VH-VL binders against b1a7s3r263to410. Designs and how they scored, part 16

Target 1, 148 residues: b1a7s3r263to410
Amino acid sequence: VTIVYDTMHYSTQKMAHEIAEGIMAEGYDVEMFFLHEDERSEIVKSILDSKAIAIGAPTINDEPYPSIGDLMYYLKGLRFERTGIKRKAVTFGSMGGKGGTPASLGKDLGEYGFDVVDTCEVYYVPDEEENKACFKLGQKLVEEAKKI
Below, E stands for the ipSAE of ESMFold2; O stands for the ipSAE of OpenDDE; V2 stands for 0.75 times the mean of E and O plus 0.25 times the DockQ between their complexes.

## First folded at step 5 (VH-VL)

Design s10 (framework fv_ponezumab; at its last look DockQ between E and O 0.56; V2 from the best seeds 0.00; counts 0 for: pae O 10.2 > 2)
Fold by ESMFold2, look of step 6:
Structure s10 (fold): chain C 148 residues (1-148), chain A 117 residues (1-117), chain B 112 residues (1-112)
Amino acid sequence: as target 1 above (148 residues)
Amino acid sequence: QVQLVQSGAEVKKPGASVKVSCKASGYTFTDYYIHWVRQAPGQGLEWMGRINPSGGRTKYAPRLQDRVTMTRDTSTSTVYMELSSLRSEDTAVYYCARDFGSYFDYWGQGTTVTVSS
Amino acid sequence: DVVMTQSPLSLPVTLGQPASISCKSSQSLVYSDGNTYLNWFQQRPGQSPRRLIYKVSNRDSGVPDRFSGSGSGTDFTLKISRVEAEDVGVYYCMQGTHWPYTFGQGTRLEIK
């Protein structure tokens, strides 16, 4: 499973960690990518080799071109629906404003050929209950991916 | 508490190799990059490269890429930096530093490597 | 490579007075995500570097509020409102926007 997230917020990192722990608790490996640090081509290669992905970004009210948008544009061009499998996806993120980025990303991934099984969004920093929800999100993602 | 503990000082001859370790504790090792930065005596800081411990992927400074190798051992939470074909100009203090997108929030204590013929 | 130019390279300051360090980059440091990855580090004599400020103006935990960072694009400034004896050392700016990552040449802050 491939986890990709924006490095803008430490809260998004915490959510990604809990999702990864949920995946690993089910006995599966995870490969994590930081959008700022990692090359897009390496991220896409990992996604192509995966049955499931998790994509995370904060909600940014005033950002014209979030770094996650570059990845999403690239995924759109790959036509994942043409690969013959419908990979599973979840979206997640933290918000400091109006929110809605996980739902928007999920809509876009669905159009690109992914089966978006759930979303998770928290305000600033996840509390204990939100951490538990992220852990279960990872478990759910694996469970759905086994159906492929 | 986040801590990066490096291996001890080394004295090497020109043409040899050196391998410096950096053991991480107090955080999830695979969630953060480890970078290496060196400082020659009386000089400034030079970025050498980094490793992503999650998959072991590396990226090296162009002027060092043919001589430097970085590896990690997730079971011991340790990163290694090996510099080959040592020259006197490689005499420096070598630091490891942690990174999650905002660069170098924690630094190791430094490892002095002396290259002397 | 992005060249990071600091001025002054040597900065003698009277205790209790303000200090200002300039850092200029050869290219814009605004990354495609809208962030500007310009950091400031302090290296006290005999010690490892310590991060003071990340992303232009964010002070690290435990950094006194007399330290402040500002700037945009290619021009950045570190200010110390009242220099204390513990502030002696070398200050480096660093950019993480462009590969390879580069440091300024350092500014040595000394007490007169």
Scores: ipSAE 0.007, ipTM 0.635, lowest interface PAE 8.6, mean pLDDT 83
Fold by OpenDDE, look of step 6:
Structure s10 (fold): chain C 148 residues (1-148), chain A 117 residues (1-117), chain B 112 residues (1-112)
Amino acid sequence: as target 1 above (148 residues)
Amino acid sequence: QVQLVQSGAEVKKPGASVKVSCKASGYTFTDYYIHWVRQAPGQGLEWMGRINPSGGRTKYAPRLQDRVTMTRDTSTSTVYMELSSLRSEDTAVYYCARDFGSYFDYWGQGTTVTVSS
Amino acid sequence: DVVMTQSPLSLPVTLGQPASISCKSSQSLVYSDGNTYLNWFQQRPGQSPRRLIYKVSNRDSGVPDRFSGSGSGTDFTLKISRVEAEDVGVYYCMQGTHWPYTFGQGTRLEIK
């Protein structure tokens, strides 16, 4: 499973952590990428080798965090729908206002050939319940991935 | 408590290789990148590269690209930095440092590597 | 590579007085995500570096309030409102926006 995220105030980072823990709790390996520090080609390679992915970014100015843009564009060009594998996906992110990034990312991933199984969005810093929700999101992703 | 514990001092001859270890504890090993930074005697800090313990992805400084190899052992929560074709200029204290979106919040104690004939 | 230029390189300061260190980058450190990944580190004699400031102005946990970071784009400043004896050491700025990551030359803070 590949997790890709960026973060503005560390909230989305915390979400990524919880998702990772959920995945690992189910006995699956996680490869986590931080968009600021990882090459897109390596991220894409990991995604290609994964049955499931989690992509997360915060919302800024009612749009997905800018850094996620190039990755999404990269994924679009790869035409995953042609690979013959319908990978499972979840999206997540924090927001300080209207939000919408997880939904936006999910829509795009769906168009790119992924099966978006669920999303998680939190307002500012995730509370304990929201963290648990993210953990469960990871577990759900694994459960869906097992079907492939 | 987060800790990065590095291996002991090394003395090597020119042309040899050195492998320094950095054992992490007190947190989820695979959640944080590990960077390596070195410091020659009386000099400043030089970034060498980083590794993602989750998957083992690496990014190296261009100047060291051909000589440096970073690896990890998830079973022991240990990151390794190997530098080959050692030169006198490689004499330095080598540090590992943890990063998770906010760079270098924890550092190892440093490993002195001396390269001399 | 992005060149980080610190000034001064040597900074003698009287105890209790303020200190200021400049760090200039050869290009903008604003990343595509809108963040500026400029960090400040303190290295006391015989010790490992310690992060003081991350992303220009965020003070790390345990760092005294007398330390503050500011700046934007290519110009950054670390300020110490009142220098204490324990502040002696070398201070480094570092950019983490562009590969490879690069450090300033370091500024040695000494007590007069």
Scores: ipSAE 0.005, ipTM 0.589, lowest interface PAE 10.2, mean pLDDT 91
Fold by ESMFold2-Fast, scan of step 5:
Order: sequence, then structure tokens, then C-alpha cells
Structure s10 (fold): chain C 148 residues (1-148), chain A 117 residues (1-117), chain B 112 residues (1-112)
Amino acid sequence: as target 1 above (148 residues)
Amino acid sequence: QVQLVQSGAEVKKPGASVKVSCKASGYTFTDYYIHWVRQAPGQGLEWMGRINPSGGRTKYAPRLQDRVTMTRDTSTSTVYMELSSLRSEDTAVYYCARDFGSYFDYWGQGTTVTVSS
Amino acid sequence: DVVMTQSPLSLPVTLGQPASISCKSSQSLVYSDGNTYLNWFQQRPGQSPRRLIYKVSNRDSGVPDRFSGSGSGTDFTLKISRVEAEDVGVYYCMQGTHWPYTFGQGTRLEIK
């Protein structure tokens, strides 16, 4: 399972961590990528070798995230609908003002040939219930991926 | 509390290889990147490369790419940096540093590597 | 590679006086997300580097408020409003916008 995210304030990183813990609790390995540190080509290679992915990014009105947009544009070009495997996906992110990034990413991934099983968004820093929800999201992703 | 503890000093001959370790504790090992930075005597800092402990993927400085290898062992929360074909110019203190988006917030104590014939 | 140039390389200062260190990059350090990944580190004699400032102007936890960072694009400054004895050491700027990451040559601050 491949997790890819970007973050500005630890909050999306905390969500990614909880999702990874949920996946590992089900006995699966996780490869996690942070867009500022990792190359797009390595991320894409990981996705191609995976049955399931989780993509995360924050939503902040005055701060654009071209890095996630560039990754998504590349994924569109790979035509996953023609691979014979319909990979499972979840999207997640934090927001400080206007939300919507996880829902938008989910819609795009669905059009690119992924089966998007859920999305999750939190306001700024996740609380204990939101951390638990992220953990459950990881478990749900694995449960759905087992069907392929 | 977060700690990065490195292996002890090494003395090597030209042409040999050296492998330095960096053991992490006090945080989730796979949530942060580990970078390696070296410093020759009386000189500045030189970035060597980094590893993502989640999956083990690496990125190296072009000047060192043909001689450096970074690996990790998740069971011991340890990162290794191996430098081959050693020359006198490789004499330096080697540091590991924890990173997340250029933070470099914690550093190991340093490992002195001396290359002499 | 992005070249980071510091000046001065040697900075003798009198206790209680202000000090300034310049850092210039050969390319803009503004990343695609709008942030500028320019950091400042302090290295005291015999010790590992310690982060002082990240993203141009944000002080690390525990760093005294006499330290401040400023700048944009390719020109950056680290200022110490009142130099104390414990400030002796070498200061480095570092860019994390472009791969490979690069450091300035270092500025040695000493008390006169």
C-alpha cells in the first residue's frame, strides 16, 4: 500500500501516520511518500506496484499546492483504467479555511480508474476521535483491497 | 525524547569502505527522513544524500552517487551510510540528521572517519 | 547545484553589539508551494549543528528572540540583536528548495 501526502503544518502528516498504523494493523506493508522529499517517478513506480493508495494534501485558500496537482496530472496520463486491476483509493487532508481537497482528489482518482472507497478531512489538527477515524480509514482501505 | 546515536570513530586505508550507523529513538522511525551530511576538518557542511526509512528509497548527491549507499533496518530503527573507494579527501565528521520538509530538527553526535595510509 | 554564498566569513563582534550575516543564493529559493526553504544553523565548537531558523524567519523552539531571519528570493539575512558569549560558533545557511540541498561556506562569529 502506497501513501502519498503533502503538508505544511504536521496535521496531514499526523493523518498519514494514523492511516499507516491502520494498514499495518491488518498485516500489510506501507510505503509512505512526502511530496517535498520524494521524486514523482519513485512515487508513481510505488503506485504501479500497489493494490491500494492513500493520497493526502492540506487545503489553505491563500497557499497553492502545485506538487499534488502535478502528481495527479501524471497519474491521469497513466490510464489506470486499462491495467486490468481496479486499485482501491482513499483521500485525506486538513483545512484551515475552505475545505474540499480530499473530495476533489477522490473525484479525480475515480475518473483516472481508481475505486475510491472513502475520504477524510479535518480542521487544522486532528483530535483523538479524528485520529481514530484515520486509523479506521486505513483498515477499510485494506479490507476493500483484499477484494482484488 | 528524540535521539540519533551514531557509531564510533573509524580509521581506514585508501581504497577501503566504511559503514557508519545512526540509531533513532523517541519517535516513529518511518515518519521522518534521515539525511547524511559530512564536514571535512576546518571546512563547511556537505549534503551527501537521504533515505526514506519507509520503503528504503534513497536520493544521493550527484558527486557521491557512484560511491555512497544508504540502507535501513526497521527492526532496529537504524540507518546505515556506506562510502566506498575511500580517499584522503573523505576524511571528515559524518552526521545523520532527521528531516521532514527541510526541518533538520535533530542531529546525531557525528562519526569521525580518518582515511590515512 | 544552487550555490549559497555567505558574507562575511569571519565576524568579530563586541559583546552586546548587533551582528548580521548575509546569505545569497544563485537561484530563487521560492518552492512551487509558495514557501521559501531557507534555514540557518549554528555550530558551536566541538558540537553538531543546531537549527536556529527555518523557512526564512521561523525560530526553532528554545532559540532566543535576539535571533531573527529575514529575506526573500535570493537574498537572506540572519541578525543577532545583542550578541552574547554563548553565540560564539559558525553559522550556516542552507537551501532545501532545490536538489541537491546545499549549504553556505559558514560564518565564524567570535567575541573581540
Scores: ipSAE 0.389, ipTM 0.801, lowest interface PAE 3.4, mean pLDDT 84
ESMFold2 (binder alone), look of step 6: mean pLDDT 94; pTM 0.947

Design s11 (framework fv_ponezumab)
Fold by ESMFold2-Fast, scan of step 5:
Structure s11 (fold): chain C 148 residues (1-148), chain A 117 residues (1-117), chain B 112 residues (1-112)
Amino acid sequence: as target 1 above (148 residues)
Amino acid sequence: QVQLVQSGAEVKKPGASVKVSCKASGYTFTDYYIHWVRQAPGQGLEWMGRINPSGGRTKYAPRLQDRVTMTRDTSTSTVYMELSSLRSEDTAVYYCARDYGHAFDYWGQGTTVTVSS
Amino acid sequence: DVVMTQSPLSLPVTLGQPASISCKSSQSLVYSDGNTYLNWFQQRPGQSPRRLIYKVSNRDSGVPDRFSGSGSGTDFTLKISRVEAEDVGVYYCMQGTHWPYTFGQGTRLEIK
């Protein structure tokens, strides 16, 4: 399972870590990438080797984070709809004001050939209940991926 | 223009329920959390809970958790706050407020709820 | 819960004079992103609260330049440089850094 996220305010990073814990609790390996630090080619390679992905981005100052747009553009070009496997996906993110990024990303991933099983958006700092929801989102992603 | 317009004043007997509405306009309804804050006569502000209109997920103040329910209708851009088992101490002005940047940038005009025998 | 403490609770001022309100939090309001989510609201008699200041020192659109916010960490101040008659009301500080959101007790500004 591949998790890719970007964040300016750590909130999406906290969500990413909770999702990873949920995946690992089911006995699966997770590769996690932070778009500010990691090379796009390594991220794409990991996605190609995965049956499931989680993509996260915050909505910051009413604007989507630019680095995730680059990744999405490359994912569109890979034509995942042409494979024999419909990879599972979830999208997630935090907001401190205007939201909508996870839903928008989910719509795009669906068009790119992914089976988007859920999306999750929380107010910027997830509380304990929202952290549990992120953990369960990871478990759900793995459960759906097992059906491939 | 961003507006939050609340339903009118209510007078209820102890033990009844009240449902207050807050209709949003002038922005994308599902992009912002809506919180409910109340103010008893002569008192300060008390946070009651919030709803994410996108998924309908809620979070309530623990002291109100067993009595408060928040819902929304995306087709009418309206959020609702229902408070059950009303007591005289629930007499207050109830406000809905939009969350932007970790603070409330727009408030409804308030709904007075009076609980009396 | 983060406790927000305001002082004074009652603030009589003479028209044209400056006024200052203090707000102290029981925990640092600095978030890991370096921002401090401390807000000030004004509530005029019979009206809904109105946000004056967000993130310590940023004035909301339409708020007169007479209002300014300052502070850091746990200690914050709202200042009115020249009090006008329409400034009468209750002022609240509020933190949005920690769940749940919490408000100060309020400071009633009155003209002498």
Scores: ipSAE 0.005, ipTM 0.513, lowest interface PAE 13.2, mean pLDDT 80

Design s12 (framework fv_ponezumab)
Fold by ESMFold2-Fast, scan of step 5:
Structure s12 (fold): chain C 148 residues (1-148), chain A 117 residues (1-117), chain B 112 residues (1-112)
Amino acid sequence: as target 1 above (148 residues)
Amino acid sequence: QVQLVQSGAEVKKPGASVKVSCKASGYTFTDYYIHWVRQAPGQGLEWMGRINPSGGRTKYAPRLQDRVTMTRDTSTSTVYMELSSLRSEDTAVYYCARDYGSWFDYWGQGTTVTVSS
Amino acid sequence: DVVMTQSPLSLPVTLGQPASISCKSSQSLVYSDGNTYLNWFQQRPGQSPRRLIYKVSNRDSGVPDRFSGSGSGTDFTLKISRVEAEDVGVYYCMQGTHWPYTFGQGTRLEIK
């Protein structure tokens, strides 16, 4: 399973961590990427080798981070609908005011050939209940991926 | 209490290899990147490369790409940096540093590597 | 590679006086996300580097208010409003916008 996120904000990193813990609790390997530190080609290769992905980004100034947009544009070009499997996906992110980035990313991934299982958005820093929801999201992603 | 603890000083002959370790504690090991930076005596800081402990993917400085290898052991929260074909110019203090988006917020204490005949 | 140029390289300062260090990059350090990944580090004699400033002007926790960072694009400054004895050491700027990451040559701050 491949997790990709881009943020200097601790909250989205916390969500990615909990999702990864949920995936690992089900006995599956996870590879996590941070867009500023990792190259797009490495991320894409990981996605192609995975049955499931999780993509995260915060909503800052009413828009998603440009690097996530660049990744999404590249994924559109790969035409995943032609690969013979429908990979599972979830999207996640934090917001400080106007939200909507996880839902928007989910819609785009669905159009690119992914089966979007769920999305998760929290206000600033996730609390204990929201951390548990992210953990459950990771478990749900794996359970759905087992159906491929 | 975040800590990065490095292995002890090494003395090597030219042509040998050296492997330095950096053990992380006080945080989730796979949530942060680990970078290696070296400093020759009386000289400035030189970035060598980094490893993502989640998945083990590496990125090296082009000048060192053919001689440096970085690995990690998630069971012990330890990162390793191995430098081969040592030259006298590789004499330096080698540091590991934790990173999240260029933060470099915690550094190890440094490992002195001396290359001499 | 992006070249980071510091000036001065040697900075003798009288206790209690201000100090200023310049850092210039050969390329813009503005990343595609709108952030500028320019950091300042302090290295006291015999110690590991310590981060003082990240993303141009954000002071790290535990760093005194007398340290401040400013700048944009390719031209950056670290200022110490009132130098204290404990400030002796070498100061480095570092860019994290372009791979490979690069550091300035270092500025050695000494008390006169």
Scores: ipSAE 0.134, ipTM 0.710, lowest interface PAE 5.9, mean pLDDT 81

Design s13 (framework fv_ponezumab)
Fold by ESMFold2-Fast, scan of step 5:
Structure s13 (fold): chain C 148 residues (1-148), chain A 117 residues (1-117), chain B 112 residues (1-112)
Amino acid sequence: as target 1 above (148 residues)
Amino acid sequence: QVQLVQSGAEVKKPGASVKVSCKASGYTFTDYYIHWVRQAPGQGLEWMGRINPSGGRTKYAPRLQDRVTMTRDTSTSTVYMELSSLRSEDTAVYYCARDYGRYFDYWGQGTTVTVSS
Amino acid sequence: DVVMTQSPLSLPVTLGQPASISCKSSQSLVYSDGNTYLNWFQQRPGQSPRRLIYKVSNRDSGVPDRFSGSGSGTDFTLKISRVEAEDVGVYYCMQGTHWPYTFGQGTRLEIK
């Protein structure tokens, strides 16, 4: 399972961590990429080798991070909708006022040929219940991926 | 409190290998990349490479990729940097540094590696 | 590799006076995400480098507001409005936009 995220002030990173813990609790390995650090080609290679992905980004000034847009453009070009398998996906993110990035990313991934299982968005800093929701999101992603 | 604690000074002969450790604490180990940067006596900083503790994926400076290996142990929150085929030019202070987005925030105290015959 | 050029290399300053360090890159440091990954570090004698500024102008927590960063594209500046004795050390600019990451040669700030 491949997790790709971007963040500015820890919240989306904490969500990514909880999702990864949920995946590992089910006995699966996770490869996590911080989009600002990793080269796009390596991220894409990991995604191609995975049956499930999780993509996360915060909403800044009512817009998603530009780095996520760059990755999404590349994923669109791979024409996943024309392959024999439909990879599972979840999207996640944090927001301060007006959100919507996880839902927007999920819509795009669906158009690119992914089966989007769920999305998760939290206000600023996740509380304990929201952390548990992220953990369960990771478990749900793995359970859905087993059906491929 | 975020802390990166490195192993102690090493003295090696030319042709040997050295393995330096960097133990992280005060944060979730797999949420941040760890880079290695060295500084020869009286000289500037040289980036050597980085590792993603989640999955262990590495990226090395082209000039060093044939001699450097970076690994991690998630159970001890420790990153290792091994440099082989040591030469006198490898005498330097070696630093590990935490990275959150192409701009290092916390650095280890440094490990002095001296290569002499 | 992207070449980072700092000037001056030696910067003697009288206490309380301003100081300015220039950093120029051989290529644009604007990343594909629209951000510019130009960072400034301070290294006091015998110590590890410490981040002062990241992404051109963002001051790290605990860094006095007398430090400021500015610039765009290939031309960047670090300014200290009023130099204090604790500012003695070597200052490095660093780019994180292109692999491999590269640093300037360093500017040694010393008190006259």
Scores: ipSAE 0.006, ipTM 0.578, lowest interface PAE 10.3, mean pLDDT 80

Design s14 (framework fv_ponezumab)
Fold by ESMFold2-Fast, scan of step 5:
Structure s14 (fold): chain C 148 residues (1-148), chain A 117 residues (1-117), chain B 112 residues (1-112)
Amino acid sequence: as target 1 above (148 residues)
Amino acid sequence: QVQLVQSGAEVKKPGASVKVSCKASGYTFTDYYIHWVRQAPGQGLEWMGRINPSGGRTKYAPRLQDRVTMTRDTSTSTVYMELSSLRSEDTAVYYCARDYSSYFDYWGQGTTVTVSS
Amino acid sequence: DVVMTQSPLSLPVTLGQPASISCKSSQSLVYSDGNTYLNWFQQRPGQSPRRLIYKVSNRDSGVPDRFSGSGSGTDFTLKISRVEAEDVGVYYCMQGTHWPYTFGQGTRLEIK
């Protein structure tokens, strides 16, 4: 399972951690990528080798050009709907003001050929219940991926 | 609290190799990248490379890529940096640093490596 | 490699006076995501570097508000509004936009 997220927001990183723990609790390996530090081709290679992905991005008004947009455009170009395998996906993110990024990303991934099983967004820093929800999101992603 | 604790000072002869460790605690080891930066006596900072503890993927500075190897052990939350074919010019303090939002937020205490004959 | 040039290299200041350090990059530090990955670090004598500023102007937690960063593209500045005794040390700018990451040569801040 491949997890990709923007590293510029601490809260989104906390969500990624919990999702990874949920996946690992089911006995699956996780590879996490920080979009700023990792080459797009490495991330794509990991996705191609995976049955499931989780993509995370924050929603903050002071971030005009999120790197996640560049990755999404590249993923669209790969035409995953042509691969004969429909990979499972979840999207997640944190927000400090207005939200909506995980839902928007989920819609786009669905159009690119992924089977989006769920999305998750939290306000500021996730509390204990929201951390549990992210953990369960990881477990749900794995259960859905087993159907491939 | 977050800590990066490095191994002790090393004295090596030219041509030898050195392996420095950086043990992480106080956070989830696989959630953060670890970078290595060195500083020769009286000189500035030089970036050597980094490792993603999740998956073990590395990226090295071009001038060092033939001599440097970075690895990790997730069971002990430890990153290693091995530098081979040592020269006197490799005498430096070697630091590990954690990447938080891609910006080096916590640093180890440093490991002095002296290369002399 | 991106060359980072700091000036001055030696900065003697009187306690309570302002100090300013310039950092210039050989090419633009704007990343493809629109962010500028220009960081400032402080290294006190005998200690590890400590991050002060990230993404040009964002102050790290615990860093006094007398420290500020500014700039864009290739020209950046670190300012200390009122120098205190604890500020003695070497200051480095660093770029994380282009591989490999590179540092400026350092500016030594000394009390007169």
Scores: ipSAE 0.006, ipTM 0.612, lowest interface PAE 9.2, mean pLDDT 80

